# VHH binders against E3 ubiquitin-protein ligase RKP (RKP): the designs that were tried, part 30

Target 1, 188 residues: E3 ubiquitin-protein ligase RKP (RKP), of Arabidopsis thaliana (Mouse-ear cress) (q9siz8r82to269)
Amino acid sequence: KLHGDLDVSVSQREGISVVHHGVGPPIVGLEEFSICGDIRIVKPPLVLESLALFSSARANACIWKGKWMYEVALETSGIQQLGWATLACPFTDQKGVGDADDSYAFDGRRVSKWNKEAEPYGQSWVAGDVIGCCIDLNCDEIYFYRNGVSLGAAFTGIRKLGPGFGYYPAISLSQGERCELNFGAYPF
Short names: E, the ipSAE of ESMFold2; O, the ipSAE of OpenDDE; V2, 0.75 times the mean of E and O plus 0.25 times the DockQ between their complexes.

## First folded at step 23 (VHH; framework vhh_ozoralizumab_d1)

Design dd4 (from u5 with L101P D102E T107D; at its last read DockQ between E and O 0.87; V2 from the best seeds 0.00; counts 0 for: pae E 3.8 > 2)
Fold by ESMFold2, last read:
Structure dd4 (fold): chain B 188 residues (1-188), chain A 121 residues (1-121)
Amino acid sequence: as target 1 above (188 residues)
Amino acid sequence: EVQLVESGGGLVQPGGSLRLSCAASGFTFSSYDMYWVRQAPGKGLEWVSEISTDGSYTRYPDSVKGRFTISRDNAKNTLYLQMNSLRPEDTAVYYCARDTPESQGPDWDYRGQGTLVTVSS
């Protein structure tokens, strides 16, 4: 739902809704009201750093249909959770992306996938890697890529949800972790 | 039983150096990433340094980068922090901490009792 106390608008097309809170063209970016902990944009447009011990945020784009991907360029290679979450996923100082039923993440420091529990998955990451975070709601699957190479299906049977209730790009960062979010056409 | 024992703290003047040590037991030390964290009086925990299982990757916040060096000796089950060019704002209790891979974020519940570093002019 729209936040009634703020000037907000919603742009919808097939399978994606973008919520933006200012004057100007709609853009996919970080949803500032979603930030738990302390995440700062340290380089425009979307190089992020966590200043708190454990911080989480989601983008302002909701996906409920089709196949979509965003990319994360790692500036550091420590503990991060990169993936997809609904608005129902609680962000706290102890819970981040993947710590709820319809919330899914990859952590390449621990070489694990997260949906309420950690399980082995993927490859270790290093600074400079580009991680692709893909959701396929035609097949109800979530995949991750490292530098363009598929790591395999991480999650299957994910629940289809309607407009406004779908999945958002979402990240969690340990203190001092930096990454760049890329929603554009030409990944790094 | 996981045991971590820090040592090497003390009183130093600004610009001085200290080397902290952490003796680890009760777990396979070489299988875990290790951290140094600190707590200044009346403040929360602040991450100070991180080192991977084999020591090949280290990381520091900007506040200490270039002044502090983390290292480990897996044969001796010992973690170290070399602290140079110390400043009054580095005054804190310093803890070594073990990673908890089953936790989503860093979980520093597995830390020692700490060693006090006081930097005073």
Scores: ipSAE 0.244, ipTM 0.612, lowest interface PAE 3.8, mean pLDDT 86
Fold by OpenDDE, fold request of step 25:
Structure dd4 (fold): chain B 188 residues (1-188), chain A 121 residues (1-121)
Amino acid sequence: as target 1 above (188 residues)
Amino acid sequence: EVQLVESGGGLVQPGGSLRLSCAASGFTFSSYDMYWVRQAPGKGLEWVSEISTDGSYTRYPDSVKGRFTISRDNAKNTLYLQMNSLRPEDTAVYYCARDTPESQGPDWDYRGQGTLVTVSS
């Protein structure tokens, strides 16, 4: 990831803003500056591997309205925390997605969901699974899918936030975990 | 109290083999994923291997894949790490660690005193 002094533009649509680094249409991707730990792009653009014990990152898209989803294809099926986080969610070597009030994650290794505390949720995942991460701000809910099958509402009553304060796609990966992010079906 | 006691470390020549063991007590061993982690001198902790509760799932980093094998005997409350084709860069203190499902990420707070593995000519 060689990021020079790139021009940064912000594209804003209804319910979403995308920070674009470079020229051309805004593309949702990993926000490099959000990375805590060490994430390697093993295959461009969004096949990722964590090299640190625990790495966290946000995408460059802020959501505050509407229904949105991204997918994570698991190449490994260890401890990953997948979901949504605001900028207020701290990323450290020990804290990732789900460690703050407006941060929410699913961990299929532990069959748990995270919002400050762990609770049972979902199904165990295996390598090859595609995890859908959905936020519905019309209903104020977060849902997860495994291979297109809903795991049910994980979180309800999530706060509505204003532009610039919304939720970002966010992941936390333990060392050696690999996944591919897909933001192609974000709007739906 | 959670106790993990590693054993089996020692001095070995490059290309040699060692088998580490970890005796677990103070918790239901079969209910937790288990890990091997290591710390080389002057370096931080590094993940070495993971095994699921029933042993059906294992993971390795590329650095040890094909050389190391993690296994467990739940009846004996024991975790194992077979290390083959050892290299000097494998020199480290090896720790057996229990998963901490109530903590985010790989929390290695529940680990033993470690066993030293030295790979040298």
Scores: ipSAE 0.870, ipTM 0.939, lowest interface PAE 0.6, mean pLDDT 93
ESMFold2, look of step 23: ipSAE 0.026; ipTM 0.488
ESMFold2 (binder alone), look of step 23: mean pLDDT 81; pTM 0.806
OpenDDE, look of step 23: ipSAE 0.633; ipTM 0.841
ESMFold2, look of step 24: ipSAE 0.011; ipTM 0.383
ESMFold2 (binder alone), look of step 24: mean pLDDT 81; pTM 0.809
OpenDDE, look of step 24: ipSAE 0.562; ipTM 0.808
ESMFold2, fold request of step 25: ipSAE 0.154, 0.173, 0.103; ipTM 0.553, 0.558, 0.528
ESMFold2 (binder alone), fold request of step 25: mean pLDDT 81, 81, 81; pTM 0.812, 0.810, 0.816
OpenDDE, fold request of step 25: ipSAE 0.861, 0.858; ipTM 0.932, 0.933
ESMFold2, last read: ipSAE 0.013, 0.000; ipTM 0.426, 0.226
ESMFold2 (binder alone), last read: mean pLDDT 81, 81, 81; pTM 0.814, 0.807, 0.815
OpenDDE, last read: ipSAE 0.857, 0.870, 0.857; ipTM 0.933, 0.937, 0.932

Design dd5 (from u5 with D54S D102H T107D; at its last look DockQ between E and O 0.61; V2 from the best seeds 0.00; counts 0 for: pae E 8.3 > 2)
Fold by OpenDDE, look of step 23:
Structure dd5 (fold): chain B 188 residues (1-188), chain A 121 residues (1-121)
Amino acid sequence: as target 1 above (188 residues)
Amino acid sequence: EVQLVESGGGLVQPGGSLRLSCAASGFTFSSYDMYWVRQAPGKGLEWVSEISTSGSYTRYPDSVKGRFTISRDNAKNTLYLQMNSLRPEDTAVYYCARDTLHSQGPDWDYRGQGTLVTVSS
């Protein structure tokens, strides 16, 4: 049971569900049970470093309707796969975001997008870049930003999933990669 | 066939220096990010250095940062690792590895036979 001991709450905005522990308003963060590999929180709450060769994780927020975005500030500019994944997307030592049917990622190191297979997309990123990850379920599209500039539609025709089923912000980090996730704690 | 051949390993005292080399063939060397990885006895593979295709970007884990320097000569299809201030914990087989351009599968599939670095008094 992925979330048997977690409190499920619906955000104030329609189309998002947040799973959280304890008392208080739900805060979007990293879902601990989703972590495959070894992720160190360098600086709480969401500056992360991968200690394993390949670490993957999802946020505790599920998007099933509307348009949503989160940002990733790159502290390092190696191989990271940033994007969206459903619960059905398995994380393993070899599989991360973008390695399943309903999993989508941008990798600016390799200037590629991932959905099971790699295709050319976007621009190369450098340390300090802020990558916007956007999912638009009104248009069934995913696209990414680099420092506020759109890189264009990365994926089109993504499947719509019903309430309780949706896409989670998700990241995969190669060993030594560092990034800061922003799910709305700071203005975009 | 992708070939990577490491050399330059050996026995060195703590505080000493070594320079590793990797000769690459069977692929367009300048088109790939390159890596050094190492495997200590009884441990898994560990990333120790990364360099971009042009050499303009390099990255190191904290464990070797400030001590190791990765470089490449694309004209010679050669990767280098300068290792200074070596420590006993740096003892490992060092591998030259190519970016696999895959997000799935075994890590560092394209690597050489390795070269042993032993740091001991």
Scores: ipSAE 0.153, ipTM 0.594, lowest interface PAE 3.0, mean pLDDT 89
Fold by ESMFold2, look of step 23:
Structure dd5 (fold): chain B 188 residues (1-188), chain A 121 residues (1-121)
Amino acid sequence: as target 1 above (188 residues)
Amino acid sequence: EVQLVESGGGLVQPGGSLRLSCAASGFTFSSYDMYWVRQAPGKGLEWVSEISTSGSYTRYPDSVKGRFTISRDNAKNTLYLQMNSLRPEDTAVYYCARDTLHSQGPDWDYRGQGTLVTVSS
């Protein structure tokens, strides 16, 4: 048994739901049950490393309306896929965020955007960069920032989903890649 | 047909060195990031090194950083792995692989037969 009671609740406001445990305020973080591969928190609160060849995970926040953003501080600059996925998006040891119809990613190592297929987008990244991952469901767009500078709209015409079936912050990491997730501000 | 042919493996004592080569053909070698991966007996595949298309960026897991050096010669369509200070845990079959442009994760096309490296006294 878990130490203490397992307490799952959902906090909601217009366009977002957050699943959390414990007695404190809702905290957006990594959904451990979503991990495919092997992702570990190597420094608190959310510095992550992939120990498997290719690992994927999503946050515990579901967005179905409004404009929202999270940031990823890169500690390494290899293959990482940063973006948004639905709960139903399949993750495998070779498929991650952006490899299916219902997920969207930016990969600054290959300088590409991904939604089933790759297309050129953005700029190459280096360790120390901060990548902003933004979803705007008022305009049905996903776009990214590098160090505060917009890279332009990556995806337009985003499929609208109903409450409870929205998009989650989601990442994929190649082995040895490290990044820090920052969910400090929900809207951008 | 895409081909990757590994060579240069063998038996070496702990602390020794080997240089692996991978001859590539059937694709534009200079357009692909390349990898070395290895498989120890009874274990899964482990990433060992990565090199960008031009060779300007290289990456290693902590287990080999400082001991292994990946390089490429785009004029000869050849990928190399210099392995120094070899340890018994480096014993494995080593494969070269290319990054695919059709998948975000590791989806290596046309792995060769590999080259066996055995590190023992």
Scores: ipSAE 0.012, ipTM 0.435, lowest interface PAE 8.3, mean pLDDT 83
ESMFold2 (binder alone), look of step 23: mean pLDDT 82; pTM 0.817

Design dd6 (from u5 with T107D Y110I; at its last look DockQ between E and O 0.71; V2 from the best seeds 0.00; counts 0 for: pae E 8.1 > 2)
Fold by ESMFold2, look of step 23:
Structure dd6 (fold): chain B 188 residues (1-188), chain A 121 residues (1-121)
Amino acid sequence: as target 1 above (188 residues)
Amino acid sequence: EVQLVESGGGLVQPGGSLRLSCAASGFTFSSYDMYWVRQAPGKGLEWVSEISTDGSYTRYPDSVKGRFTISRDNAKNTLYLQMNSLRPEDTAVYYCARDTLDSQGPDWDIRGQGTLVTVSS
């Protein structure tokens, strides 16, 4: 645990709440305190690698209304779970994104979607692919894109939740997997 | 019953080669991505190699890349690991494992006793 002179603050607007550390504009990025396992930034700003057998983390942005997307550029193409999770989703050395209620993932190595169980979905991915991870709380759907092409709705009827209890971008990585997260930027 | 039976280990000098085999039964072998993992004395499990269902994709950690080659023969339900340029640090019990289709996380499906590889002179 860290104790620093930075204050945690929350920016809330238009169906998104962002918690950030610092004095500048809010930046959506990796929530360091959420890391289970061993994830490091191997190239700034957000090229990540898992050094543990299985690692998970979430962003510092909570989505509770509207339609939002983040992107993952794959540097490796092995087992990863990309998607959306609430704060209630436990991350352990065996459980990651998709292994709980209101937790949803796409894994393009296994060509599967995950919400407590695997089910066939999507396409196999390769290094260099860009995966779009979309949540649409107007239609209560989660869906994914591969290189700009829709893979179809992965999950429907997802639960609407309030600003403090919504969905976070979240990822799980097998050992040696590397990807780049792209959330965009939001002024404070 | 799912079975994975490893063989081909032994004592070898540094710089030597070994070929490991894994005989699979009790499941549809061609439907699963397969792995080799190893456990060195006093250490935990370490991923060594991965191969896709049809063999078109293989992956290795830097510690073995260029020295080890995973392959599979789906007609014979057999997984292989060709290990070249062996080093003392490769000494371990080697296991094959399948991808657990309804599981996430680091718990590879290991069913066999493994095969011991000892690299020393």
Scores: ipSAE 0.013, ipTM 0.441, lowest interface PAE 8.1, mean pLDDT 85
Fold by OpenDDE, look of step 23:
Structure dd6 (fold): chain B 188 residues (1-188), chain A 121 residues (1-121)
Amino acid sequence: as target 1 above (188 residues)
Amino acid sequence: EVQLVESGGGLVQPGGSLRLSCAASGFTFSSYDMYWVRQAPGKGLEWVSEISTDGSYTRYPDSVKGRFTISRDNAKNTLYLQMNSLRPEDTAVYYCARDTLDSQGPDWDIRGQGTLVTVSS
């Protein structure tokens, strides 16, 4: 079951599916039931802090076609893993974004990218940085940006899974880390 | 062989101060984020401080924020923890821990023998 036993509506657009739990237009946000660990919403709707040692979560939007991006404004600059994950990516106390076959993350604290294993990538980030997370399913690539500057292709040859089986914006936060997610509420 | 050796623990009264040190060897100290963690009697490991490789970034949990200060001297391969305004609840064995660059989230498996800090009147 892709979206569990929840009474939810699914908005379908070209290349994106948004799971909507409320009334009104579908809004991309954090999928509460995806949260592993303990995430506090410091400021609604999308300023987050991890209270657990390692917390992971996905957005309620699935990307399966086209080019898409979201931004993460870093309030802290410790270990965060930012990127994309499918529903098959297990979140546990020890597993987060980038710890599965179809899960991809950038960690600017360790200047690494993650896809099961870590590899050198990108630049160190500092508090105040805005990290762009881009998935291009036309080219089957994932890119990251720091303050609007491309860090280059992080991952190539990512798998296409088809409609409804795609990649979700996903984050993993170490304890005490804070960030603000922007899924398009504000101009990039 | 990676070695971390903590020192500086002891008995202090509430409100007192201690400075812990950790001597690192067997690895490139400046290439790793470093941590202080502690374990109180009957409790699990608790994170108390983090410092980046170059010392430009530090983090603290709310429990010690404003009281503890982590620092490092990469030239001396030494990590420090200045602890001020100590409280009885700070009583624990304190460990110096190295970040593993190949693990998800925090990993404190690489740590020293620890140094005991006892805060008691």
Scores: ipSAE 0.328, ipTM 0.706, lowest interface PAE 2.2, mean pLDDT 91
ESMFold2 (binder alone), look of step 23: mean pLDDT 83; pTM 0.837

## First folded at step 24 (VHH; framework vhh_ozoralizumab_d1)

Design ctl (from dd4 with D33S Y57S Q104S P106S; at its last fold request DockQ between E and O 0.47; V2 from the best seeds 0.00; counts 0 for: pae E 14.2 > 2)
Fold by OpenDDE, fold request of step 25:
Structure ctl (fold): chain B 188 residues (1-188), chain A 121 residues (1-121)
Amino acid sequence: as target 1 above (188 residues)
Amino acid sequence: EVQLVESGGGLVQPGGSLRLSCAASGFTFSSYSMYWVRQAPGKGLEWVSEISTDGSSTRYPDSVKGRFTISRDNAKNTLYLQMNSLRPEDTAVYYCARDTPESSGSDWDYRGQGTLVTVSS
């Protein structure tokens, strides 16, 4: 699966750690313990709905090197903040992805990007859209895609982090918002 | 100062209809998405409806979809909620809320004092 200049072979490169709770090959999924708020898994494994006013979660994959992307299929088109966050990014009832120094998000409902503060970015999204969330640690940039079309660099000069301190795929969902996460086979 | 004043609440029988209004002032009404949220007794805030700045886009949760209709009159700085086929579970204080695009998520910080809707036989 190609998105922009992303090669599927990137998923096998170094610079990622997947936390696996079980037997077998590691699978990228939602880290349950990271969930703040109330997220219902509508359809396993990765169709999610927020029941709380603001729910946040990270995947179980830490990225500190290379170029990576995951996709979010929007079932609803309300306020969702999609992107990347480190463990240092606090998830609270009011804070989610994009609300810390090394946390970055796109919100297509508000046509904004988030890194502590909101700035204009991207396009409005509608239900059915597939949002690509890309991090390129070779160029220290984060990109977002809508239905395979690049929205341009959202963030540049993102900080390089060491192994285990890297960026996680992360989402924040307002109440009633639903999306399906796609991390690919391994990892994405 | 942002002000939102809800009105139109009351007691209605199951299956009845009610129309809520919200008068907005203290900000450029047409520049913000607006919401209706409600709080039932003993429960938290629940999103009820959303409308875009120009009214071209509306959204509803499944709980009220097909029964409630949000609309706005930007010339009058007024938000409306038409509620049809009301059910006892719709009993709540209903709030008009403004979007807060400068804040992460949707916390409905800018909302009125609310209007009580009671659905009971």
Scores: ipSAE 0.851, ipTM 0.932, lowest interface PAE 0.6, mean pLDDT 93
Fold by ESMFold2, look of step 24:
Structure ctl (fold): chain B 188 residues (1-188), chain A 121 residues (1-121)
Amino acid sequence: as target 1 above (188 residues)
Amino acid sequence: EVQLVESGGGLVQPGGSLRLSCAASGFTFSSYSMYWVRQAPGKGLEWVSEISTDGSSTRYPDSVKGRFTISRDNAKNTLYLQMNSLRPEDTAVYYCARDTPESSGSDWDYRGQGTLVTVSS
């Protein structure tokens, strides 16, 4: 039946699954104890604003294999770092997603990808854009979409991790930046 | 050498206005997004406005939105901040800063002494 083929495609687009490829609660959200800086939920469940100069947080679930994505709807268009990080990524008032070995980010304000250093990547973003943040651990790649259009592979050869230790959705926001996170509760 | 020189601060009553200027030299001013940031007495650094390289996009935190206006003149290498309806909580040293691309954080490159704005009866 068509649902078999469509189910595989839809599963690749539905977000993080924790059944056998990750660790976390059935409903993915923000890990409050991961917050560095000051992030407020201005509209539940996941419309966020940074009240500090630079704030970072990760989701409460991780994955170590398969293909996964989440989306970020931008309410503002300034400096944000959207991507994937391990628990080893330190968050400080100056360091966030993309500032460690196994930490990867896209920043559409600077039109750059970040893994310890910045390189040109992607397109500039505007308020109202929807950014897809994708990880493919079958091919060891991270890539991003803007409004449903692929920006190409951002990172290749990313490190494989074992069960129970993996990559978390993670974001960093400059002061006053707002976005809405979608881990699969809404259609991509 | 890179220089950023702020001016235009002073003492003003609540509800008053001031205009700050930042003279830039030693780098290609038009290639950088620019910021105004401030530090209140005994507090940390706070971003209060941002302007894109060509001036076409501006951003403000809610605390100053509608009261502050950032602008730039790339021909004169000058950044401005018009501050209206000033409140006592706007009292701070104000710095202009350029964006730095060396890390993911907001690592503003400010080098001037700043300009003190005091809002008091």
Scores: ipSAE 0.006, ipTM 0.313, lowest interface PAE 9.4, mean pLDDT 81
ESMFold2 (binder alone), look of step 24: mean pLDDT 80; pTM 0.798
OpenDDE, look of step 24: ipSAE 0.590; ipTM 0.833
ESMFold2, fold request of step 25: ipSAE 0.000, 0.000, 0.000; ipTM 0.240, 0.124, 0.074
ESMFold2 (binder alone), fold request of step 25: mean pLDDT 80, 79, 80; pTM 0.801, 0.792, 0.798
OpenDDE, fold request of step 25: ipSAE 0.831, 0.842; ipTM 0.923, 0.928

Design ee1 (from dd4 with D107T; at its last look DockQ between E and O 0.74; V2 from the best seeds 0.00; counts 0 for: pae E 9.4 > 2)
Fold by ESMFold2, look of step 24:
Parts: C-alpha cells; sequence; structure tokens
Structure ee1 (fold): chain B 188 residues (1-188), chain A 121 residues (1-121)
C-alpha cells in the first residue's frame, strides 16, 4: 500500500483502493483529474457546483469488493446523475454516469435509473434530500436511498471487478446544480 | 412534427424589459420540462432558465437570477421568459428548448430559429 508524504500515493484496503494528492493519510474525495466540464468545490469540504452545461467527475476511491455507500445532500433538485462508474465510462459534454457498460446512475429529476438507457426508478427529489448511493459486491447490486428509505435495487447482476479496476463513486451535474458529497463506505 | 417558434425579441436600452414567447406544437407540451438557452455573438450556448412540466420548479444561473422569470401556459402550449433589468451582456439569440429523449445529459432540442435580443445604448 502506498500513502503518506508524496504528491500522489495509493492506499489499498480490503475492497477499496484510494489515490490521493498531498500529504497525510488517504482521504476519499473528488478526483480533480477526472473532471469533465467544470465542477468546483464551492464550500469545503465537498459542496460541488457545475459551472458548465454538463459536468462529470469521480471520487479517488476504487471499490472492487464488499458493500460501500456514499451520500449526496442535494442543495438543488435539477438534473443530476448519481452513482457508480468504472474508468471505462466516457465523460464528455454529452455522456456521463450511466452512459456505458458497468456505469450506473440514479436521476431523481427525471425519476430514472441509467445503464446505457433510462428506465423508470425511484422517487422525485427535492432540495434538502439526502440520497444514499450503495454498491453491494457481495450481492452484485446497486441501490439507492432517499432520506434513509430504500428505493429498491436499481441494478442486479453487476460485474465483479478487480483491485484498481473497480467502481468509483461518480456524479454528473447540469449547470448550476449543487450537491454535497459525504464519503463513507460501510462494509456490511 | 415538433415545432418551437420563438418571438418577442428586439432592441432595448440597458435597464429595459422584454417578454419572450415560444409557441410549441407537434408534441405533448405539458409532458416536457422546458428551457431557455441563448447564444451571444461569437460565443457558445448558455443555459438561461428551466421549468418543470407543471411549472412548480424553476431554475436560473446566477447571471440572470432575480431578473429573468420563466413561466409556461400548458393550456396554450406556450413558454415565456420575462426579462427585466436587461444588460448589454444579455445580448444574444434566445431559443426555447425541450428536454430530449436521446441522452441522459442536458442535450436540448432547440428547433426554432430563435429570437434576437439586443441590449444597447
Amino acid sequence: as target 1 above (188 residues)
Amino acid sequence: EVQLVESGGGLVQPGGSLRLSCAASGFTFSSYDMYWVRQAPGKGLEWVSEISTDGSYTRYPDSVKGRFTISRDNAKNTLYLQMNSLRPEDTAVYYCARDTPESQGPTWDYRGQGTLVTVSS
């Protein structure tokens, strides 16, 4: 495992690999090199805003085993795609989280789940909601919560992947959308 | 055939007001979120406003918030943009757009020719 007092280091624990830029222990946050479009931290630690029409980013944590969750507190309630993506997911001005194989998103404005194609899922969201984004690689499922209440399994039979090639927390935001990311992966 | 027809643009002094209209036909207008977007001379497309299907949710970038108001009349299949306190930087061709079914991201279907707003002394 690599970590500590380098510009870039990698730390690996069971089911997660974390890359961070800086000194000290690894902290899960936004991977700035992953940003397509223009996503800025507008309030520390992780209140994000998209300044471009469509922006995407991923965290610096790669999940390949176990059960993990992060939360998104919505400051706005427009088009956002919250979920999980591999490095193979293309981020462009027209493609984001959910637009590729092994890429999965929930969009509570359109009330849809996305894996290459949209399907109805979940509930409409409002500002102030907290969305839980969970990946369970013991059961090969992705599911979402709204304010602590399950929305049901969104995706089943997802592929297990290996260390360094797994799933990353990932988000896509339309212009002016704001949310706060809270990273906590809970092995269950 | 889906049709969106913008109108109401013109020349106005800074501080003035204009109201844009967009007449929609060829689709179920009340089933779509609607947007205004604009393109200033020599610049790219910029999002200006968004309104939900029933009008209960509206959204604006900081550059126009408090000055512009989007509204819709689903009985008349018409989208509106009230623009107050206009500034020279609001000069652009304005398009109405509907949410598109073809991608997850905010790719808007703006099919009209737009309406030119010029804010100049």
Scores: ipSAE 0.006, ipTM 0.392, lowest interface PAE 9.4, mean pLDDT 83
Fold by OpenDDE, look of step 24:
Structure ee1 (fold): chain B 188 residues (1-188), chain A 121 residues (1-121)
Amino acid sequence: as target 1 above (188 residues)
Amino acid sequence: EVQLVESGGGLVQPGGSLRLSCAASGFTFSSYDMYWVRQAPGKGLEWVSEISTDGSYTRYPDSVKGRFTISRDNAKNTLYLQMNSLRPEDTAVYYCARDTPESQGPTWDYRGQGTLVTVSS
């Protein structure tokens, strides 16, 4: 399945709101104020590296309706947690994506999924892999892809949320982990 | 009970080398990713190396990349860290740590007593 609904310029689509702090069209990127830990942009705009033991961040796009996906290109293949989080999901030095009721993550290093607790899911990833993170609020499901191949439904029955309370693309990176986020800048 | 026992630390001059070892017991060693972490005086834990279960994947922070080499012998339940070109800033207690799959991120909950590495002229 080709997913490319999450676009850097789709701030006005129904079911998505992009927080824009500047002038011009809103662009989906990391919400700086959401960062817990220490994330370095090693290459603009969205090649990231965690310098802290565990860093988490949300994108500046809130999703509460529709089907959306973003991709993560792994430069390293250690412990990363990739997925979706609401604002209610706490980010700390020990808590990241998947540590709340409405937060969901895939960790291909540990071949697990996270929603408060870890469960087996997916397959191991390697450097160079492109991980698709899909949320389908029509079906209330979250899917992950590895190099375009579906890993199956990771989470079902996710809660529908309203405007301003929706899901944000979110990542948690262990120290030294590097990835590139793609919110639609490149074709999926 | 998970046990990790580090050894091989000591005093070394800048530019010197040390090889650390970690003897693992109380768990299936080959089933876990292993780590070396260190704690310098007055600082928090710092990740210094990671190795996958079969040793096919290794990772290092830039601070030690090219100087440190992690390896493992699953048959001997032993983890190693070869440290070359040591620097004063490498001074720390070094811990062997097991991955904690049930915890988010690296928590290093399972680690040994550590071995002190002092790099000084």
Scores: ipSAE 0.558, ipTM 0.814, lowest interface PAE 1.1, mean pLDDT 92
ESMFold2 (binder alone), look of step 24: mean pLDDT 81; pTM 0.809

